# Ledger of designs, part 14: VHH binders against Bifunctional D-cysteine desulfhydrase/1-aminocyclopropane-1-carboxylate deaminase, mitochondrial (DCD)

Target 1, 364 residues: Bifunctional D-cysteine desulfhydrase/1-aminocyclopropane-1-carboxylate deaminase, mitochondrial (DCD), of Arabidopsis thaliana (Mouse-ear cress) (f4hyf3)
Amino acid sequence: SPPSWASHLRPLPSHTFSLAHLPTPIHRWNLPGLPNGTELWIKRDDFTGMELSGNKVRKLEFLMAEAVDQHADTVITIGGIQSNHCRATATASNYLNLNSHLILRTSKLLADEDPGLVGNLLVERLVGANVHLISKEEYSSIGSEALTNALKEKLEKEGKKPYVIPVGGSNSLGTWGYIEAAREIEEQLNYRPDDLKFDDIVVACGSGGTIAGISLGSWLGALKAKVHAFSVCDDPDYFYDFVQGLLDGLHAGVNSRDIVNIHNAKGKGYAMNTSEELEFVKKVASSTGVILDPVYSGKAAYGLINEITKDPKCWEGRKILFIHTGGLLGLYDKVDQMASLMGNWSRMDVSESVPRKDGVGKMF

## First folded at step 4 (VHH)

Design G23 (from E5 with E109Y E110T Y111F; framework vhh_7b2m_4)
Fold by ESMFold2-Fast, scan of step 4:
Structure G23 (fold): chain B 364 residues (1-364), chain A 124 residues (1-124)
Amino acid sequence: as target 1 above (364 residues)
Amino acid sequence: EVQLVESGGGLVQAGGSLRLSCAASGSIFSTYAVGWYRQAPGKQRVVVASITSGGDTKYSNSVKGRFTISRDNAKNTVYLQMNSLKPEDTAVYYCAAGRPYYDFWSGYYTFDYWGQGTQVTVSS
């Protein structure tokens, strides 16, 4: 049965697919430079699965169940060229024997050449997704809803049964992914021998469903942590309104501004990075072993550290849970920008090494 | 179409061990979640353990720490290792498999395929 605090929400999901590796771990995350008594912990949603890695599979567990319940044979979604959502949707569709169609907005001026195989594109093309490339201008002028509807109508005329998933999986049903994640975190804390309780939960905001879900779950359930979302596109006012639409669709009866604090971490803009952001990702990797996605989790963590640096007294003594939303393949899109930051290689000096006389061991 | 065949049941003394096997036919078994259920005389069928396609496991409170579920996708087989058996473990054990559907409101996996069952009897 649904938890009592969520029983009034609509829609109530009837089924999910078990796609993700759950529960994901929670552990201490020791970044240098934190104020005295401030503890940073990390929820490893990057561990939800290799090809499914990240926050999107939690939403897809609900959305894919609806697709199959509606007897869909095809899934349509839309996003930017390095969308983690599109990659996860392509992989989940393959696992469920569904055809996938991805409408991808190129970062280039023209959409008339092969977009390549970097990062998420390689996974999408390997699993057999149908990629439909559009320009930024076309995306902006037509809009995601009209674009997905046009493709849906075309596929229906061909005898297919398409199910449309919006940008990032961010609709009322998809929001249940992180409502359930809040309950999972609550259970993990309840089974600990200590009394660990988080004051704050921090997460990246790209499409809004993740922040809507975790903030609602924290507000209605037992976590009662302040949720801080760092937006990587658009602006905070846009997301307060968008999240409000999701909450209203769920019949939640709460205001977005009461349950989440949205901070601007956009920097140069969506999918673009400052040198400082990339240097931060390198520093985090070298000091903690945690590799952040530069587009989402990297900007969120950088934004958090900037907030703490700006007002360290407000964060003193607080216990913060950062949600790593995955997306590690986005790092490969940044290889050229990061090359100048990587100097940790050398030619091995083999001048005093003696070659084997028998020639044995030439495998690998 | 997936067919499930259980084996490894039998008579065992209290404190003993048995390993049940569930062998499946069908090319997509590796994508399925698999569960073990049991039904004692005069009682309803209840869940014992489950394993997802990715290897995530879940156990009922009555068997946690004593039973271990595992899978070998190359052999299309799922195992239930039962240790420290008790007379109350006496039941017909059923293997169930399906798309990894979870009935969110009932807390049970939705399974499309069921085996015929294998008897486990634990003497005191």
Scores: ipSAE 0.000, ipTM 0.250, lowest interface PAE 12.6, mean pLDDT 86

Design G24 (from E5 with A97R F104Y Y111F; framework vhh_7b2m_4)
Fold by ESMFold2-Fast, scan of step 4:
Structure G24 (fold): chain B 364 residues (1-364), chain A 124 residues (1-124)
Amino acid sequence: as target 1 above (364 residues)
Amino acid sequence: EVQLVESGGGLVQAGGSLRLSCAASGSIFSTYAVGWYRQAPGKQRVVVASITSGGDTKYSNSVKGRFTISRDNAKNTVYLQMNSLKPEDTAVYYCARGRPYYDYWSGYEEFDYWGQGTQVTVSS
């Protein structure tokens, strides 16, 4: 059943799946360089699963339920070559015995060769997803809606019953994933022996459904935290308008500009990184043991630190919850760019070691 | 393919306890959610409890507080511990595999791969 503060929203979900490992943990996150009195905490949505890891499975719990309710036998979605959403959709489809079809936009100029098996691609291909590769130019000129509709029509002519999930799972139904996440956070805080209350919630914005859900839940519910979204593509004005469309679709009766603060963290561009962003991800990993995805959570955390640096007095004494949206598998796509940052290896000095008499040892 | 076999049913007095077992064969068991359903003669099969691959549990309102679902992945087995049994718990109990599909309002879920069932009879 919906949270009591969300029962007036329409449409209400009819069904859901239990796909994610919930609740995900909330714990203190000690980044270096924070102002005195500023507390940073982290919500580990990277722990929603392994193959399902990240924010997208929360949306898929509702979207996959609608697919099954509509008697779909096939799921279609679309994204970039290292899309966390496409990987999560392929995995969830396999769990539910549904065929998955992923339209993936290559980072290369041409789409005429095997896209490979790096990161999310390996998981997608191992779980049996059907990969349909398109070029960046084709994606830009045709658009995601027309591309998914073309594949839907083709599969329908072949006797299939496809259900289309939009890019990132970001529609009104998918927004319920992070409306529920807000309730989950409320419950976690209520079970604590202390009176911990967050002043701010910080999260990356790629497609808009996550920020729409958490900001609406924080606004309507007990959290009442200021939500800060860091956009990793497009611009903040685009996302204010997009989120408004989701809120209007839910009959929420609120203005996006009142419930969320959207900051530009795009940097060099979608899925591209500055050297400073990659150095920041390395610093966070070495200092805290938390591995951020350089495309989403890494840009959001970097953007947050830049905002704090710009006005440290504004952030003094505040308690901030950062939502880690996953993306570990996409990190492997950054190996070549990060190689110059990694110097912590050496050849073991075995000069004083005595070799086995037979020259062969055990491997374990 | 996953094959599920139910056992542990029997005749018990009201207020008594039974432990049902669902043993899996075939595919790797630990990656699947497992649910328990029951069906009384002439009635629809209804959900009792479910457990996800990660160990998260869900119960129908009629058994909440009395029944406990658990899993032992080393033994490829899911258990349903039934305490404080009532005559209205009399039914054939089935286990099924899959991911739970829930009605958001009522919590009903759907599974596939049903076994033969095990009869539970609770006398007055």
Scores: ipSAE 0.049, ipTM 0.455, lowest interface PAE 5.5, mean pLDDT 87

Design G25 (from E5 with A97K F104Y Y111F; framework vhh_7b2m_4)
Fold by ESMFold2-Fast, scan of step 4:
Structure G25 (fold): chain B 364 residues (1-364), chain A 124 residues (1-124)
Amino acid sequence: as target 1 above (364 residues)
Amino acid sequence: EVQLVESGGGLVQAGGSLRLSCAASGSIFSTYAVGWYRQAPGKQRVVVASITSGGDTKYSNSVKGRFTISRDNAKNTVYLQMNSLKPEDTAVYYCAKGRPYYDYWSGYEEFDYWGQGTQVTVSS
């Protein structure tokens, strides 16, 4: 059942799958250089999945339930080659015995060659997803809605029953994933022996559904934290309008600009990194053991630290919850760019070692 | 099409143990929840325990702490380990295939396919 503070929203979900491992942990996250009294905590949504990991599975619990309830045998979605959403959708489809079709926008000039097996692509192809490759120009000129509808019509003529999931799972139903995440955080805080309350919640914004859900839940529920979203593509004005569409679709009766603060963290552009961003990801990993995805969570965390550095007095004494949205497989797309930052290897010095007399040792 | 076959029932003394097995065929076993139900003479069929496709378990208050449900997807089998058995546990035990999704309002699983049952009798 919905939270009491969300019972007025329409439509209400009818069904869900149990796909994610919930609740995910909340723990202290000790980054160096924070202002006096500022506490940073992390919500580990990178731990949501068996193999689905990240924020997208929370949306898929609702979207996949609707697909199966509508008697779909096939799921269609769309995204870039680096899309965590497409990987999560392919894996969830396999778990539920559904065929998946992924429309992927290539980073190459032409869409006429095999896109390869790096990161998310390997997982998608291993679980049997049908990959439909398109160029950047085709994506931008035709648009995701027309592309998914064209594939839907083709598959229907072949006798399939497709269900279309939009980019990132970001529609009104998918927004319930992070409305429920807000309830989960509220329950976790209620059962603590201390009076921990967060002043701020920080998360990456790629498609808009995650920020719409968590900000609405924080606004309507008991959390009452200020939600800060760091956009990794497009611009903040685009996302205020997009989130407003999701809120209107839920009949929420609130203005997006009242419930979320959207900051531009795009840097060089979607899926591209500055050297400073990659150095930051390395520093966070070495100092805290937390590995951030450089495209989403890494840019959001970097953006947050830049905002704190710009005006440290505004952040003094605040308790901040950062949501780690996953994306570890996308890190492998950055191997070549990060190689120059990694010098921590050496040939073992075995000069004083005595070989076994029998000349034979076990491999392990 | 799913077929479920229960086994492992029998006569046991109070305080004893039994392990029931529910073997499945005909569908992709790992993708659905399985529940154990029981029906005593003259009473309605009631839920005992359930296990989701992901391994999450639920138990009725009358058996919590005494019964353990588990699954072996490689063998297409769900088990119900029954310890510290009481005469009140005497019933025919059924297994059932769950729906792939849950009712959002109630949180209840629904079950579609039922086995033939296995008799458990606990003497005092």
Scores: ipSAE 0.101, ipTM 0.539, lowest interface PAE 5.2, mean pLDDT 87

Design G27 (from E5 with G98E F104Y E109T; framework vhh_7b2m_4)
Fold by ESMFold2-Fast, scan of step 4:
Structure G27 (fold): chain B 364 residues (1-364), chain A 124 residues (1-124)
Amino acid sequence: as target 1 above (364 residues)
Amino acid sequence: EVQLVESGGGLVQAGGSLRLSCAASGSIFSTYAVGWYRQAPGKQRVVVASITSGGDTKYSNSVKGRFTISRDNAKNTVYLQMNSLKPEDTAVYYCAAERPYYDYWSGYTEYDYWGQGTQVTVSS
């Protein structure tokens, strides 16, 4: 059943799948250089499971249930070549015995060739997803809706029953994933003896459904934290309008600009990184053990630290919850750009070591 | 689809122990929640213990502290370790596996796979 504070929303979900490993942990995240009294905490949605899922599986719990309710045998979705959403959709589809078809946008050179097995592509191809390549030019000229509809019509002619999931799983139904995440955070905080309360919630914005859900849940529910979204593509005005469409689709009766603060963290552009962003990811990993995805969570965390640095007095004494949205397989797309940062190796000197005389050593 | 086969039942004296196994074949079993149910003669079938895909366990009050449910996903098997058995534990024991597909309002599953059952008899 929905949270009591969300019972007025329409439409309400009918069914869900339990795909994610929930609840995900909340713990302190000790980044150096924070202002006095500023506490950073992290919600580990990178630990949602389902083949290294992240935030997208929370949306898929609702979207896959609708697919099954409609008697679909096939799922179609669309994204960039290293899309976390497409990887999560492929794995969830296999788990549920559904065929998956992924429309992946790539460079013109790769659109007519095998795209390879790097990062998310390896997982998608291992679980048996059908990959359909398009060029960036074709994506921009035709648009994601027309592309998914064209594939849907083709598969219907072949006797399939396809269900289409939009880019990032970001529609009104998918928004329930992070409405439920807000309830989960409320329950985790209520279980604690110390009455911990967050002033701020921070998350990356790639497609809009995650920020729509968590901001609506924070606004309507008990969290009442100020939600900050760091956009990694397009611009904040685009996302205010897009999120408003999701909220209107839920009959929420709220304005997107009242419930979320959207900051531009695009940098050099979608899926591209500045050297400062990659150095930040390396520093966070070495100082805290938390490995951020450089495209989404890394840009959001970097953007947050930049906002704090611009006005440290505004952040003094605040308790901030950062949501790690996963996406670690995307790191393999950045290996060449990060190689210069990785000097921590050596050949072990075994010249003074003596092999065992009994010869019974084991490799495992 | 999943097929479930129970084993490990039998005749045991009060105070004894038995370990039931529920072995699955077919689809990825590690993603299913599994419950142990029992049905005594002239009684309704009731839940005894359950384990989610993530390993969270739940027990009925009558067996809490005496029974332990566990899973070995590498072997596609769920176990019910039954200690300090009592004559009132006598029943046919069934395992059931559910896809994690739930009615949002009630929380009840709509997909069930059941085994054939295994008899447990505890003599006084």
Scores: ipSAE 0.171, ipTM 0.592, lowest interface PAE 3.8, mean pLDDT 87

Design G29 (from E5 with R99I P100T F104Y; framework vhh_7b2m_4)
Fold by ESMFold2-Fast, scan of step 4:
Structure G29 (fold): chain B 364 residues (1-364), chain A 124 residues (1-124)
Amino acid sequence: as target 1 above (364 residues)
Amino acid sequence: EVQLVESGGGLVQAGGSLRLSCAASGSIFSTYAVGWYRQAPGKQRVVVASITSGGDTKYSNSVKGRFTISRDNAKNTVYLQMNSLKPEDTAVYYCAAGITYYDYWSGYEEYDYWGQGTQVTVSS
């Protein structure tokens, strides 16, 4: 059943699927360079699954249930080539015996060549998703809604029953994924023998549904933490308006500017990285063992550390929960940019080793 | 397609034990929840035990303490260990598996795939 503090929201979900591995862990995260007295903790939503890993599966638990309730046989969604959402949707569709169609915006100038098999593309193609390439110019001029509707109409003419999931799963129903995540965090904190309470919750913002859900859940529920969203595309004003649309669609009766603080962490631009951002991801990995996605969680964590460094007194004594939204497969797109940062190799010195007389070694 | 095959049923004396197996072929089911259901003659099919992909278990009150559900993902198999069997445990036992789909209000579980059943008869 829904949490009591959210039962007044409309529409309420009818069904859900158990797709994600929940609850995900919460633990201390000891980043170097934190001011004395500031506590950083991490919520491991990168652990929601392997092929379903990240924040998107929480939304898909509700969206895929609606698809099945509507007797859909096909799911359509849209995103960039590096989209964690499209990869998660393709995998979830396969688990549920639904055909998936992904409209992918290429990073290349032309959309007429095979996009390859790097990262999320490999998973999508392995699970049998139907990939439809579109150029960045076509995406920006036509828009995601018109593109998904055009594909929906085409598939309906072919006798299919498609269900459309918008960019990132960010609609009113998908927002329930992180409304539910707020309840899960409340429950995890209630099971503790201490009185741990977070002052701040920090998360990346790409499409808006995650920040809408967690901020609404924090506002209505027991968490009452200040939610900070770090946008990796567009600008904060765009997302205040977009989140307001989601809140209005839920009949939540709250203003987005009251429940979330949106910071610009776009840097060089969507899916692009500064050298400082990549150096930060490497430093976090080497010092904590946590590997951040450089497009989403890496930019959000970098933005958070910059805010803390800029005004340490404002963050003094605060307990911060950072939500790791997954997306590790996107790291492989950054291999060439990170090569200059990776000097930790050497030829093994075998000068004191005794060669085998037969010259025959086993590989394993 | 996932196919489920139950085995291990048979005739046993009251107080005895049986171990049922549910083997899946087709898709890897490590992400699937699995439930055991039973249907006695003239009665509705009812849930006996379930196990999530993560290993969390639930039992009906009638079998709690006597039955144990477990899974071996490497073998794509789920087991139901039935101890201290009673004549009222006589039923056809069905394995059901899938991504757990449940009513958000009631929490009632539904499954995508069902086996053909295996007969368990407990003599007095």
Scores: ipSAE 0.116, ipTM 0.500, lowest interface PAE 4.1, mean pLDDT 87

Design G30 (from E5 with R99Y F104Y Y108T; framework vhh_7b2m_4)
Fold by ESMFold2-Fast, scan of step 4:
Structure G30 (fold): chain B 364 residues (1-364), chain A 124 residues (1-124)
Amino acid sequence: as target 1 above (364 residues)
Amino acid sequence: EVQLVESGGGLVQAGGSLRLSCAASGSIFSTYAVGWYRQAPGKQRVVVASITSGGDTKYSNSVKGRFTISRDNAKNTVYLQMNSLKPEDTAVYYCAAGYPYYDYWSGTEEYDYWGQGTQVTVSS
């Protein structure tokens, strides 16, 4: 059943699957250099399971249930070449014995050749997803809705029963994933022996469904935290309008600008990184053990630290919950850009070592 | 493809014990939740106990404190230890497995895979 504070929303979900490992942990995240009394905590949605999932599986629990309710045997979705959403959809489809078809956007020079096996592509191809490449120019001119509908029609003519999931799973039904995440956080805080309460919730914004869900849940429910979303593509005004569309689709009766604060963290552009962003990800990993993905959570965390640095007094005494949305497989797409930052290696000096008596041994 | 085979049913006197086993053939069983259901003559099939992939357990009120569900993923097997059995525990016991599919309002669980059932008869 929905949370009591969300029972007025429409449409309501009919069914869900239990795909993710929930609840994910909440723990202290000790970044150096925070203002006096400022506490940073992290919600480990990178630990949702299911082949290194992240935020998308929370949406898929609802979307895959609707696919099954509609008697679909095939799932279609669309995204960039290193889309975490497409990887999560391919894995969930395999688990549920559904065929998956992924429309993946790449450069025009690469659209006519094998996309390879780096990062998310390896998982997608291993679990048997059908990959359909499209160029960035074709994506822009045709649009995601027309592209997914064209593939749907083709597969229907072949006797399949496809269900289409939009970019990032970001529609009204998918928004329930992070409405439920808000309930989960409320329950985790209630089960604690202390009175921990967050003043702020911080998360990356790529497709908009995650921020729509968590901000609505925080606004309507007991969390009452100020939600900060750091956009990694487009601009904040675009996302205020997009989130408003999701809220209107839920009959929520609230304005997006009242429930979420959207900050621009795009930097050089979607999926592109400054050297400062990559160095920040390295510093966070070395100081805390938390590995952020450079495209989403890394840009959001970097943006948050920049906001705190600009006005430390506004953040003094605040308790902030950062949501790690996963995406570690996409990090391998950044190896070449990060190679110059990695100096923690050496050739082991074995000059004083004693060779084995038999000269050779077993290795494993 | 997952197939479930129940075993361990039989005849027992009131106050006795039985251990049911649910053995799965399939490579992804360790990621599945597993439920034990029972159906007495003329009654609806009802849930008895369930265990998630991570080992979290739930029990119906009628068996709480008497039955224990456990899993051994290395053997692809789930067990139901039934103690202090009563005549009203007489039923066909079914094993069910999969990713739980829930009616969002009622919380009623459904499963993809079902066994054939094993008869448990408790004499007075």
Scores: ipSAE 0.335, ipTM 0.651, lowest interface PAE 2.3, mean pLDDT 88

Design G31 (from E5 with R99W F104Y Y108T; framework vhh_7b2m_4)
Fold by ESMFold2-Fast, scan of step 4:
Structure G31 (fold): chain B 364 residues (1-364), chain A 124 residues (1-124)
Amino acid sequence: as target 1 above (364 residues)
Amino acid sequence: EVQLVESGGGLVQAGGSLRLSCAASGSIFSTYAVGWYRQAPGKQRVVVASITSGGDTKYSNSVKGRFTISRDNAKNTVYLQMNSLKPEDTAVYYCAAGWPYYDYWSGTEEYDYWGQGTQVTVSS
């Protein structure tokens, strides 16, 4: 059943799958240089499981249930070539014995060559997803809705029963994933012997469903934390309008500008990184052991630290929960750009070593 | 692609024991939740016990303390050990498997795959 504070929302989900490993942990995250009394904590949605999932599986628990309720045998979704959502959808589809079709927008000018096997692409191709490559220009001129509808019509003519999931799983039903995440956080805090309460929740914004869900849940429920979303594409005004559409679709009766603060963390642009962003990801990994993805969580954390650095007085004494949305396979797309940061290797000096007398050794 | 086959049913006297087995064909059975259901003539099918992929178990109040569900993923098999059997345990027992799929309002668990059933008869 929905949380009591969300029971008025419509439409209500009919069914859900248990795909993710929940609840994910909340723990202290000890970044240096924070203002006096400022605490940073992390919600490990990178640990949701299901073939290296992240935030998207929470949405898929609802969306895949609707696909099955509608007797679909095929799932269609769409995203950029680095899409964590497309990888998660392909894996969930395989688990549920559904065929998956992914429309992927290449970062290259032309879509006429094999997109490769880097990061999410390898997982998608290994689990048997059907990849349909399009150019960035085709995506922008035709639009995701028309592209997915065209593929849906083609597959229906072939006798399939497709269910379409929009970019990032960001529709009203998918928003329930992070409405439920807000309940989960409430329950985790209630089980603690201390009175830990977060002043702020921070998360990356790529497609809008995650921020819509967590901000609505924080606003309606007991969390009452200020939600800060760091956009990695488009502009904050675009996302205020988009999130408003999701809230209106849920009949939530709230204004997006009241429930979430959207900051621009786009930097060089979607899926592109400045050298400062990549250096930040490396420093976070070396100092805390937490590895952020450079496209989403890395930009959000970098943006957060920049906001704190610009106005440390406003952040003194605050307790901040950062949501790690996963996506670590995105690091493999950045290997060449990060090479200059990685000097910690050497050839082992074996000059004083004695070779085995049998002339052979086991590898392990 | 998954097919379930139940075995181990039969006739026993009250107070006796039976072990039911549910054997699966197909891949990835180890990731599925598995439930045992039973249906007596003229009655609705009801849940008896369930086990998650990780081994967490649930039992209906009528069998709690008497029945034990377990799984052997290497053999693609789930067991229901039934002890202290009563005449009211007489029913066709069905194995069901799938990803955990729930009615959002009631929390009722539903399954994609069902076996053909095995008869259990408990005499007084």
Scores: ipSAE 0.414, ipTM 0.714, lowest interface PAE 1.7, mean pLDDT 89

